# VH-VL binders against Non-structural maintenance of chromosomes element 1 (nse1): the designs that were tried, part 2

Target 1, 232 residues: Non-structural maintenance of chromosomes element 1 (nse1), of Schizosaccharomyces pombe (q53ek2)
Amino acid sequence: MEKERQDGLSDKHKFILQYIMCRTAGVDNEQVRELVQEQYGETATVEDVINELNNSLHNFDFKIKRVQDQLDGRLTLHFQNLSGDPVSQMATPYPPVQIELMRKIIEWIMKCDDYQYSLTTLQIQKLSRKEMGLAPSVIESHLHTFERDGWLRQREGIWTFTNHALAELDAYLHNEYESNLYECNACREIVIAGYVCDCGYCLHVYCCKHLAHVNCINCNTPWANATVIGRW

## First folded at step 6 (VH-VL; from s33 with light chain D52E S54N N55K S97Y)

Design t1
Fold by ESMFold2, look of step 7:
Structure t1 (fold): chain C 232 residues (1-232), chain A 124 residues (1-124), chain B 110 residues (1-110)
Amino acid sequence: as target 1 above (232 residues)
Amino acid sequence: QVQLQQSGPRLVRPSQTLSLTCAISGDSVSSDSAAWSWIRQSPSRGLEWLGRTYYRHKWYNDYAVSVKSRITVNPDTSRNQFTLQLNSVTPEDTALYYCARGYDFWSGYPFDYWGQGTLVTVSS
Amino acid sequence: QSALTQPASVSGSPGQSITISCTGTSSDVGAWNYVSWYQQHPDKAPKVLLYEVNKRPSGVSSRFSGSKSGNTASLTISGLQAEDQADYHCSSYTTSYTLVFGGGTKLTVL
């Protein structure tokens, strides 16, 4: 078939873009790979199509970001807005107080003691009362909404960012919380589940699992002795 | 379509600095999905990766241990290019030098685009 | 010594299958699934054939396939053709996130 030349996007590229944009919580990389091969042939790659999309999207301050789950390594694709205030833009249907609560939760997670990068429901309730005057029942409702909409996840009352939130907030977290974040020395992505060695070398849980060594490459100290980042 | 165009001198004296430039079209040197490498090849030693530069939220460099004390790879965002500087060269640095794009950490940064190659001879 | 070991040469007749090995260590080939293969014709830059052990980029024939077991990766070329005569290089990332190449294999099509 005839393909578009010398412009930003073909009709097939636009179809792939729409597929990803419609799935705001992210889409499995392998599902997109199958779609790419169906549209372009068995030799086509997700990587080439995503790069071509991103070359066109960059001028409009958008991109598609591949995100590796920090624990199991599963890859998902996320449509990201690089401009403006990502909390306000994604939270457009939320009332102003709920938007401000999300900003505070981000701050509290990033400034947690002891490398936890997570908060209990009780911690959120206490901080919200202290700093915003919000009742516990209001907080429960808002947390449910944030979980439903894919911004936060929890297990046994311990809340942290989803992969979707990390993708959308990437520029915001680097800009506003650079002194509070860790980045993986393998992939350079933000770490909220991983390890940091006393020498400062830091890896996601999944990135660390794929080392052939039991010791830090930089200082030869066992990873068993490293400080754990996150609660997982 | 991504294209890499190399330039630089082909003859360098021992103890001097080898300097090569790689101009990029069809992509950005500051792309956060790519890493920009220099690789050399000789008939006796085959391919040898020397180092790279790349941008994520800041600029990073990685260098091969064999040349780490002598190498610098720098981006130039205004000209959309990157350079190799290899100090204190010896005749053992005689090789065909390539620049290459490594695309995407999640794929292992395969080198999918290469420059045309520059044969650099180090001789008195 | 190259960090990865490949046979210096292999040969085969048209229509046959050949396999090129690439042996490293637990710190490179054995550590990650980031093994790539490159084809290089005389006086040309290398061209990627496979990445992530067995994935083919656009335009690469399905006659090229890859596998890995332990510290050894393999490139298999089936249905050998005259145009396959070239040098073949493997590469792997290390646990230090640097890259190493094999010494290269010259394929002769008889």
Scores: ipSAE 0.358, ipTM 0.723, lowest interface PAE 3.8, mean pLDDT 86
Fold by ESMFold2 at other seeds, look of step 6:
Structure t1 (fold): chain C 232 residues (1-232), chain A 124 residues (1-124), chain B 110 residues (1-110)
Amino acid sequence: as target 1 above (232 residues)
Amino acid sequence: QVQLQQSGPRLVRPSQTLSLTCAISGDSVSSDSAAWSWIRQSPSRGLEWLGRTYYRHKWYNDYAVSVKSRITVNPDTSRNQFTLQLNSVTPEDTALYYCARGYDFWSGYPFDYWGQGTLVTVSS
Amino acid sequence: QSALTQPASVSGSPGQSITISCTGTSSDVGAWNYVSWYQQHPDKAPKVLLYEVNKRPSGVSSRFSGSKSGNTASLTISGLQAEDQADYHCSSYTTSYTLVFGGGTKLTVL
C-alpha cells in the first residue's frame, strides 16, 4: 500500500519530481504524462500531479513550470528556483566576467532593433568589445558554454533564448524589460517568435495556428500585414 | 483531485449585490495554468458564462458583455478562493450559479471542475 | 456576445448515430478552434466531453466525436446508449477573451 510521508508527498510524486529535476533543460510533457499514467493509472493527469507537487514546492520557493514552444507548441516542464537573482542562479558555476556577459546578452537581445529578439555572433562580438572589451575568441568560447548549458540556442549563427532560459528569466524579463517585451494575447506569455499587428494584438507563431481566418482577430485587418517578431 | 466548494446567500433583494464565494482545494487560485469562472444556468436562458479571474504574470479579468458593467470577480490568495459580486440585481438574475475551473489555455479553457451549484433567488 | 444556436431537441434509438449542431459567428466559432462540448444529466453540473473542437479528455468514450466547418461545430454521438440521454451544450471562445454557450440540446434516447 502507498505510504504518505511527513512532507505530504507520496513516493510516486517524489519519483516524478526527481525525473523532472534531473533534466535541467526541461522534459517533454508527453514523457511525463506516460510516467504519470504508469504510476497512477491511465486516467491520471499530468496537471493534477504537477499541481500537487507545486503545492508542496511552494514552501521551498520552487516551482515546476510548463512552457509551450513558440513555433511548434510542444510542451516541456521545467524545475525552477524562485529565490534570489535568476541571472546569478543561471550562471552559478561561471566566473564573474561570464555572468556579466550573460546579463549583457540578455539586455542586447531584449533591446534589439526591428523586433529581432536575437543576435548574430558578429553582433555579440561587436557589442562585447564595445561595452566589455572582450576579444572575439573569448566570446566564441562563452557562447559555446551558454549553448552547451542550455541557456542560449543558435541557428546559422543567430542566437536567442532557449525555452529553459525563458522559463528561468520570466519574472526578470517582466520586471527589468517591461517596455521592451511583447506578450501573446492568446496565452499571456512572452513572445520572441510570433507576430504583432499594428493595433498591438500579438501572438506566438504556434498560437496563430488556432486562428480560423486570415485577419487580425482584434481589428480585422489582414494578418499578413502583421510585423514578424523574432527570426525563425 | 480538484474540488470547488461554493458558499453565499440564496436570497437577495432587487437592487442589492449578489455575492458568492468559491473555495478551491487541490489547486491554487494563482495557478498559471488555470482560469476561474462563474457560470449561471436558468431554464429560460441555459448556461451563461459571466466572467473569470486568473493569474499569469499579473491578475487578469474577463467579463461577459451582458454583465460587464455590474460584475466583479476577485481572487483571494490567502484563503485560496475567488468571489463573484453582481451589483444591482433584478429577478432576471435568478439562476443556479456555478463556479468552475477552466484549465489549460492552450486547450481553450474547458471547464473540467465545477462547484456544487448555488440556487440564488432575487425577490423582494 | 453572440449566441450559439443549437437545436432545442434531438432524438435517436439505441445504436444509432446522432449529430448536434452549434452555429455561431466569425467572432466566436469562426474565429478560433476553441469549441467545447458539455454533457449535463439532471441535477448535475455539466461535464466536458470535447475541447478544441474534437479532442476528448481521458475517460470520455470514443463514441463522442466533433468537427467544425466555418461557423458551425458539430458533436456526433455514435452507438447511442440510454445513458446518453442528457442535455448537451456547446461553448466557444470569442475574439474578446470571453466565452459564449449555446442554448442547449435535449437528447432523448427512444
Scores: ipSAE 0.431, ipTM 0.762, lowest interface PAE 3.7, mean pLDDT 86

## First folded at step 7 (VH-VL; from t1 with light chain E52D N54S K55N)

Design u6
Fold by ESMFold2, look of step 9:
Structure u6 (fold): chain C 232 residues (1-232), chain A 124 residues (1-124), chain B 110 residues (1-110)
Amino acid sequence: as target 1 above (232 residues)
Amino acid sequence: QVQLQQSGPRLVRPSQTLSLTCAISGDSVSSDSAAWSWIRQSPSRGLEWLGRTYYRHKWYNDYAVSVKSRITVNPDTSRNQFTLQLNSVTPEDTALYYCARGYDFWSGYPFDYWGQGTLVTVSS
Amino acid sequence: QSALTQPASVSGSPGQSITISCTGTSSDVGAWNYVSWYQQHPDKAPKVLLYDVSNRPSGVSSRFSGSKSGNTASLTISGLQAEDQADYHCSSYTTSYTLVFGGGTKLTVL
């Protein structure tokens, strides 16, 4: 049983939309596939449902973005608000000082030495003290909030963007940090986990796994000699 | 459900510009998960990919070497369409023209939705 | 602009297995594991059978399988049926953000 709205957004579409919206850090594509098949049958595809949702959502300045993980290629779905400043959308409803800290962390990550695109807790504390005068306990509280809310992730005190943050910040990073970013030559997306050859050819870790040969396809230098981007 | 509807002239004179339009429903031409291609088919050449347009962080175009000097593929976001312009046509450009959606690079750009096809004849 | 080489025709009897080859270069089939196969019946648009060399979309029979070695990809159809009579096309992503097709193979079911 189902009811179809005149604008093409059925009750089943609304259920799928709510499922994605309630998971602000993103949702695994496989979980959504299971729900789509339960609601529409085994022949229904996530791609068709998401496309129909996006066609309707566009009128309200929203979209669902598919994001591929740069390491293992897993797809996640992310609900985005297309209106307004991406940093303020990411950091709402945070106090102004916390929003400014997020802007600084973005800058510090994008301008890291040695292609790391990540910061240690100590680096964040040091930079925050120098540039904002913030106490260590304040930084720890703010970082916990950013991690809880799915904007930053860390492993053993090394912090970087989540896939959700990269999706929200895509336009912002291109506009503000064009000279500091790398784009994958396979899929055109920003690279914070991957490789770059001396010739400039750049690939995500996952996109490299689809290469049939071990040399850079642009210059034939062994790909093993490429510079590592990110810490993973 | 994604649907592609083609329109445009079916007869074009030599040396003129062939122009075709592909209207998209069920998806957006600015989808960052898709790429929008023109493909033609003739008895002498089989299927021939001509070019595409797609959006990621900006608009990109890729064109087959054989037509690169003559082809333009443009999006029209306001009408949710994309167009083919092929300049300086000759009778060798006579073919059945398709528009198609390719999934992005993550899946090797398989063409999962095709337009109905438009047989374009280039003749006086 | 590379053409992928396919045999012009292949034939088989119902129940048999057949294989169609698709040979390219190190700049396409040999560069990436992004090869697709399409089935085209008369007067219809092509329909994707396989992508990423061997992956089947939902609704495609498991009788269709794919593989690749070096610059050559292969489509295998097992348990051949009358409705498999069609044209088969391979395609590959290139190192230049472009796509190339093979010349096509006409499969005749005897």
Scores: ipSAE 0.483, ipTM 0.773, lowest interface PAE 3.0, mean pLDDT 86
Fold by ESMFold2 at other seeds, look of step 9:
Structure u6 (fold): chain C 232 residues (1-232), chain A 124 residues (1-124), chain B 110 residues (1-110)
Amino acid sequence: as target 1 above (232 residues)
Amino acid sequence: QVQLQQSGPRLVRPSQTLSLTCAISGDSVSSDSAAWSWIRQSPSRGLEWLGRTYYRHKWYNDYAVSVKSRITVNPDTSRNQFTLQLNSVTPEDTALYYCARGYDFWSGYPFDYWGQGTLVTVSS
Amino acid sequence: QSALTQPASVSGSPGQSITISCTGTSSDVGAWNYVSWYQQHPDKAPKVLLYDVSNRPSGVSSRFSGSKSGNTASLTISGLQAEDQADYHCSSYTTSYTLVFGGGTKLTVL
């Protein structure tokens, strides 16, 4: 069961850490809560366990971050690497051409017209051929590798960032794409699925569920008139 | 377990600056799930939220309108603490001062941990 | 001076249900569903009872429930017990990134 902290992290803490580390797409907060309750008893909280883990992990430039999904508000836990260049860290096992492709895909998503913050497979193929000289079959292979590794997700050939990628890229996106970036006025997180009013007030899809009005709080324009951000 | 330990002077003269410190254990002042507030309480005014500091992609501050011209709340990441500075105090600033953690990554930051309180008297 | 309006006092007998109101504006209680309730016993710091209008933190009795309609939030305490005698405070997130409190309600258990 639990060992004393005099010899380091307990076996239960290490089990919880390993559980989270092995799930790069993230692990549901409620699933971890159930594990914590089973390992430590009903009075133990996910927060306490995660804080204790993060105190140890910070020494190695890692942390566990809790992320809220922009559409349904589901909370997930993600293991993050805090050291170095986020794009290079995401792409460390990849050859240089795949790292360059990842940087380009990030740029193309952030600079999309019409607030889409997503690209079709065809759009990626065309841009990759034009800007990098890569064949369509090569792109399809690379995209499925990025999906497998939890950096991009797609629905019917429409590609965008996973929640894990958004968490890892947060500082990079703020530093490199400030003029292309929207932030939620409720929670301050980057918006790739949400709404923006003509006045600039911006909310995630889920954060709108906490809005008691049907109009923009800042300018009183109906939310039905807000520009949709993303494709969902 | 999160714990908040307050320190600072309990007697301040009118027109001076009230300065209080809140030391944090069991969490980080730069936590992306928390916001760090100062709240005061008096018999005549009840609870009054004064302001907060918090980190997301950068440091943010929010201040109550009633004190916005006089207040500063600063983090100190090296000491894992945050401070209150309230300028130009008057006897009306006499109150029991609390620091508190607002913990809710997606809501109005309910205050789940509070410091022990510091009764500050502004004496003419 | 309080941004949110609560009754100054309420009372009830053991076993009864009581309700405490918290009325704000369209810029706070009416703007968001980010209303919280706190219980405060004498000489102690407040303790959170509810958040997001109706959610109970771990360890809070199911006798405490919350609701909201328009600009008014309500705390209901069912099965009133002697230990419920305390001050009760509401708070809300505002459109200006600030938090505001109600004036507080003293609950007396008869």
Scores: ipSAE 0.443, ipTM 0.760, lowest interface PAE 3.6, mean pLDDT 87
Fold by ESMFold2 at other seeds, look of step 10:
Structure u6 (fold): chain C 232 residues (1-232), chain A 124 residues (1-124), chain B 110 residues (1-110)
Amino acid sequence: as target 1 above (232 residues)
Amino acid sequence: QVQLQQSGPRLVRPSQTLSLTCAISGDSVSSDSAAWSWIRQSPSRGLEWLGRTYYRHKWYNDYAVSVKSRITVNPDTSRNQFTLQLNSVTPEDTALYYCARGYDFWSGYPFDYWGQGTLVTVSS
Amino acid sequence: QSALTQPASVSGSPGQSITISCTGTSSDVGAWNYVSWYQQHPDKAPKVLLYDVSNRPSGVSSRFSGSKSGNTASLTISGLQAEDQADYHCSSYTTSYTLVFGGGTKLTVL
């Protein structure tokens, strides 16, 4: 038999991989930890299993990325395709107008005034009409599709990136929006929910909870004076 | 299972460059959940963190103040390894050198996997 | 001379509780809640006992606990056992994206 390109993963590793792959918007790390403990015993760790999976996935241009929620710090695991252009991969099944709308929404979020990094449905409708000539009912349909597919999330009509979208778009946002970008000084990740001090020191909401005191670590002024990033 | 294998010269003369390599198996040097450090240990100074390299959206390095002017830590993704270069060594640099992995998001990762250690002597 | 101060040695009898201190500054132990503790037996690499001040990795005995007040972190070992005889190291992150260790504490079980 001719199987030169088989993976060497156990059935238990394949079960964990399939569990993560089936949940495109990400899987809670705690849920995966419980599965790992059931499959491998109480001393097994998610970190070791994910590392072994990633070692196998590397040559196929896939990986599992661990993402920390910027607000509450919950860890989720996300299956990624590393090949090609991230925006085109997000929108591969979409008509060209939806692909262009996604690119515009990314731009509008990144260039939001007043540190909001989020848009209301009305803002998206107005910008889409002005810049693309799209009707409001078409916009609501497209937003529903982006939410369903795990690219955008909303709360009370306020739209922003999911953690999955941030993971997929990381390189794109750094390359195309460097001057509009805030990065956390604790973990180096993009900030769309956090604080920035007048001195430029910036932290995610969750990363602020790791401070031993409430002053800016860089300039020692009260953190209460920091500007809020995002709507959370 | 992650394993770290060290290699490099064990004798270095004063003023030369100390160069060590750490090969990684079971993980990737470009893992966005890890940071790769060099740590040394001597009887007089105990454990001393020297520096690290890690990838997030780009490569980062952080170095201890005491060696910052002399140290370089570089990744090599094609060989899945990382290196230590410490310039202008003195007998004070004689120590047991370890490479180590951290595994959390912040650069303060607890070191969960360590290399076997390399005793490096600096003498003329 | 280490950046963090630990006692050079401590001792205790089996069954007792012992505490090892790790004192730094407002630029390290006092700045972040990223304090870790390591156990090191002779001729072995260090092993993580605690991270984030008090979190215990899976497989580490509940006899090991940690706390922090101001610039001082503490490791407490309750129910001391012969196998606890080892060197113990603390570490903390600094405000400069760097990490510092204590000088180490030799624990002797009498």
Scores: ipSAE 0.389, ipTM 0.714, lowest interface PAE 3.4, mean pLDDT 85
Fold by ESMFold2, look of step 11:
Structure u6 (fold): chain C 232 residues (1-232), chain A 124 residues (1-124), chain B 110 residues (1-110)
Amino acid sequence: as target 1 above (232 residues)
Amino acid sequence: QVQLQQSGPRLVRPSQTLSLTCAISGDSVSSDSAAWSWIRQSPSRGLEWLGRTYYRHKWYNDYAVSVKSRITVNPDTSRNQFTLQLNSVTPEDTALYYCARGYDFWSGYPFDYWGQGTLVTVSS
Amino acid sequence: QSALTQPASVSGSPGQSITISCTGTSSDVGAWNYVSWYQQHPDKAPKVLLYDVSNRPSGVSSRFSGSKSGNTASLTISGLQAEDQADYHCSSYTTSYTLVFGGGTKLTVL
């Protein structure tokens, strides 16, 4: 609406932007939709508000990215800084040793065997001792910090990237780990939870759930025979 | 609000290239939540999806099998537009051409915004 | 010829319900749960009514509903109104990363 675009952002747009910015790990899309409808009325869409924000943010090398969870398809919104080295910028409050550990964990996840794209706490401790000389107690503290700050998540001591980390690292992973990376044939996003057929056809877990048949759509072999990507 | 404005010739001679442009306002052609399609409509074939372009970590194209050898769909980020080029046209390519925005085919919103349509006649 | 089969025409009286079918194959309607329906009035661009088989975009009346079984999707319009008189198109994604449309159904409100 013309009244929603004054010189600079409206107060309602700034409220929505601040709401998203303050939630580093991402904000549920449905929660933002509820806020948009409260602020702008029932006919307003989250898409229109986010597009208007992104048009303004583009001038400052920022954006709000919509991310779909690879397992359950839940949509979240993430505020991103598009300039510079994403690892250094996201990890700016960390001492240099923690930044280097994050770069190593990224490498270890991307290069791990058997399509796992995840590491156990013990694996991280062993690799960090071998390659960085760090004690296990130090690793436990650093992993807690990375989990708190939305870089890594874990289930039963198995660590991998959050959706926020995947969004921030997208260009970095494509540039540095092209030969170790799988992309979903449906949505073109990086796969760390999904399936890959021997023919190379690859889908996220969630993208696969929308299939109505049981064979790989590229080569027609049974999808049940596809190799699992990730530990989920 | 997203709006799509089409431009291009209404008459094209056989064997030439049909070129149409779709200008986007209210969204970006490089949006990682959208895909940008060309669709045509004729009495004999009804609606026919031709192809699309979209950006994720790089630019992608998908084309209908029936036109894959003749079609190119290109983005233009500096003008916030995307184009259709259809080579070697015949009278069978006479149709009403639309551009449309859709989400990627996993997102659940199909073609939610359409251009105004451009009737293209292919004849001598 | 259209990849998806729809009846050429359907009619109903105001207040009644009608159903329009869209039949494809295991390579399109039967492959994905991504079937969409469009309403098109004369000389206008199509307008989306349903996506993902049964979901309505905001602003679409709850009189429009959708379902799918096997290779056949259905659009149901309840409480027919005069303004529902239009062409209706279905579409589906294919196993080849493409989209296909049905031939269209002309709805006449008597």
Scores: ipSAE 0.458, ipTM 0.775, lowest interface PAE 3.2, mean pLDDT 86

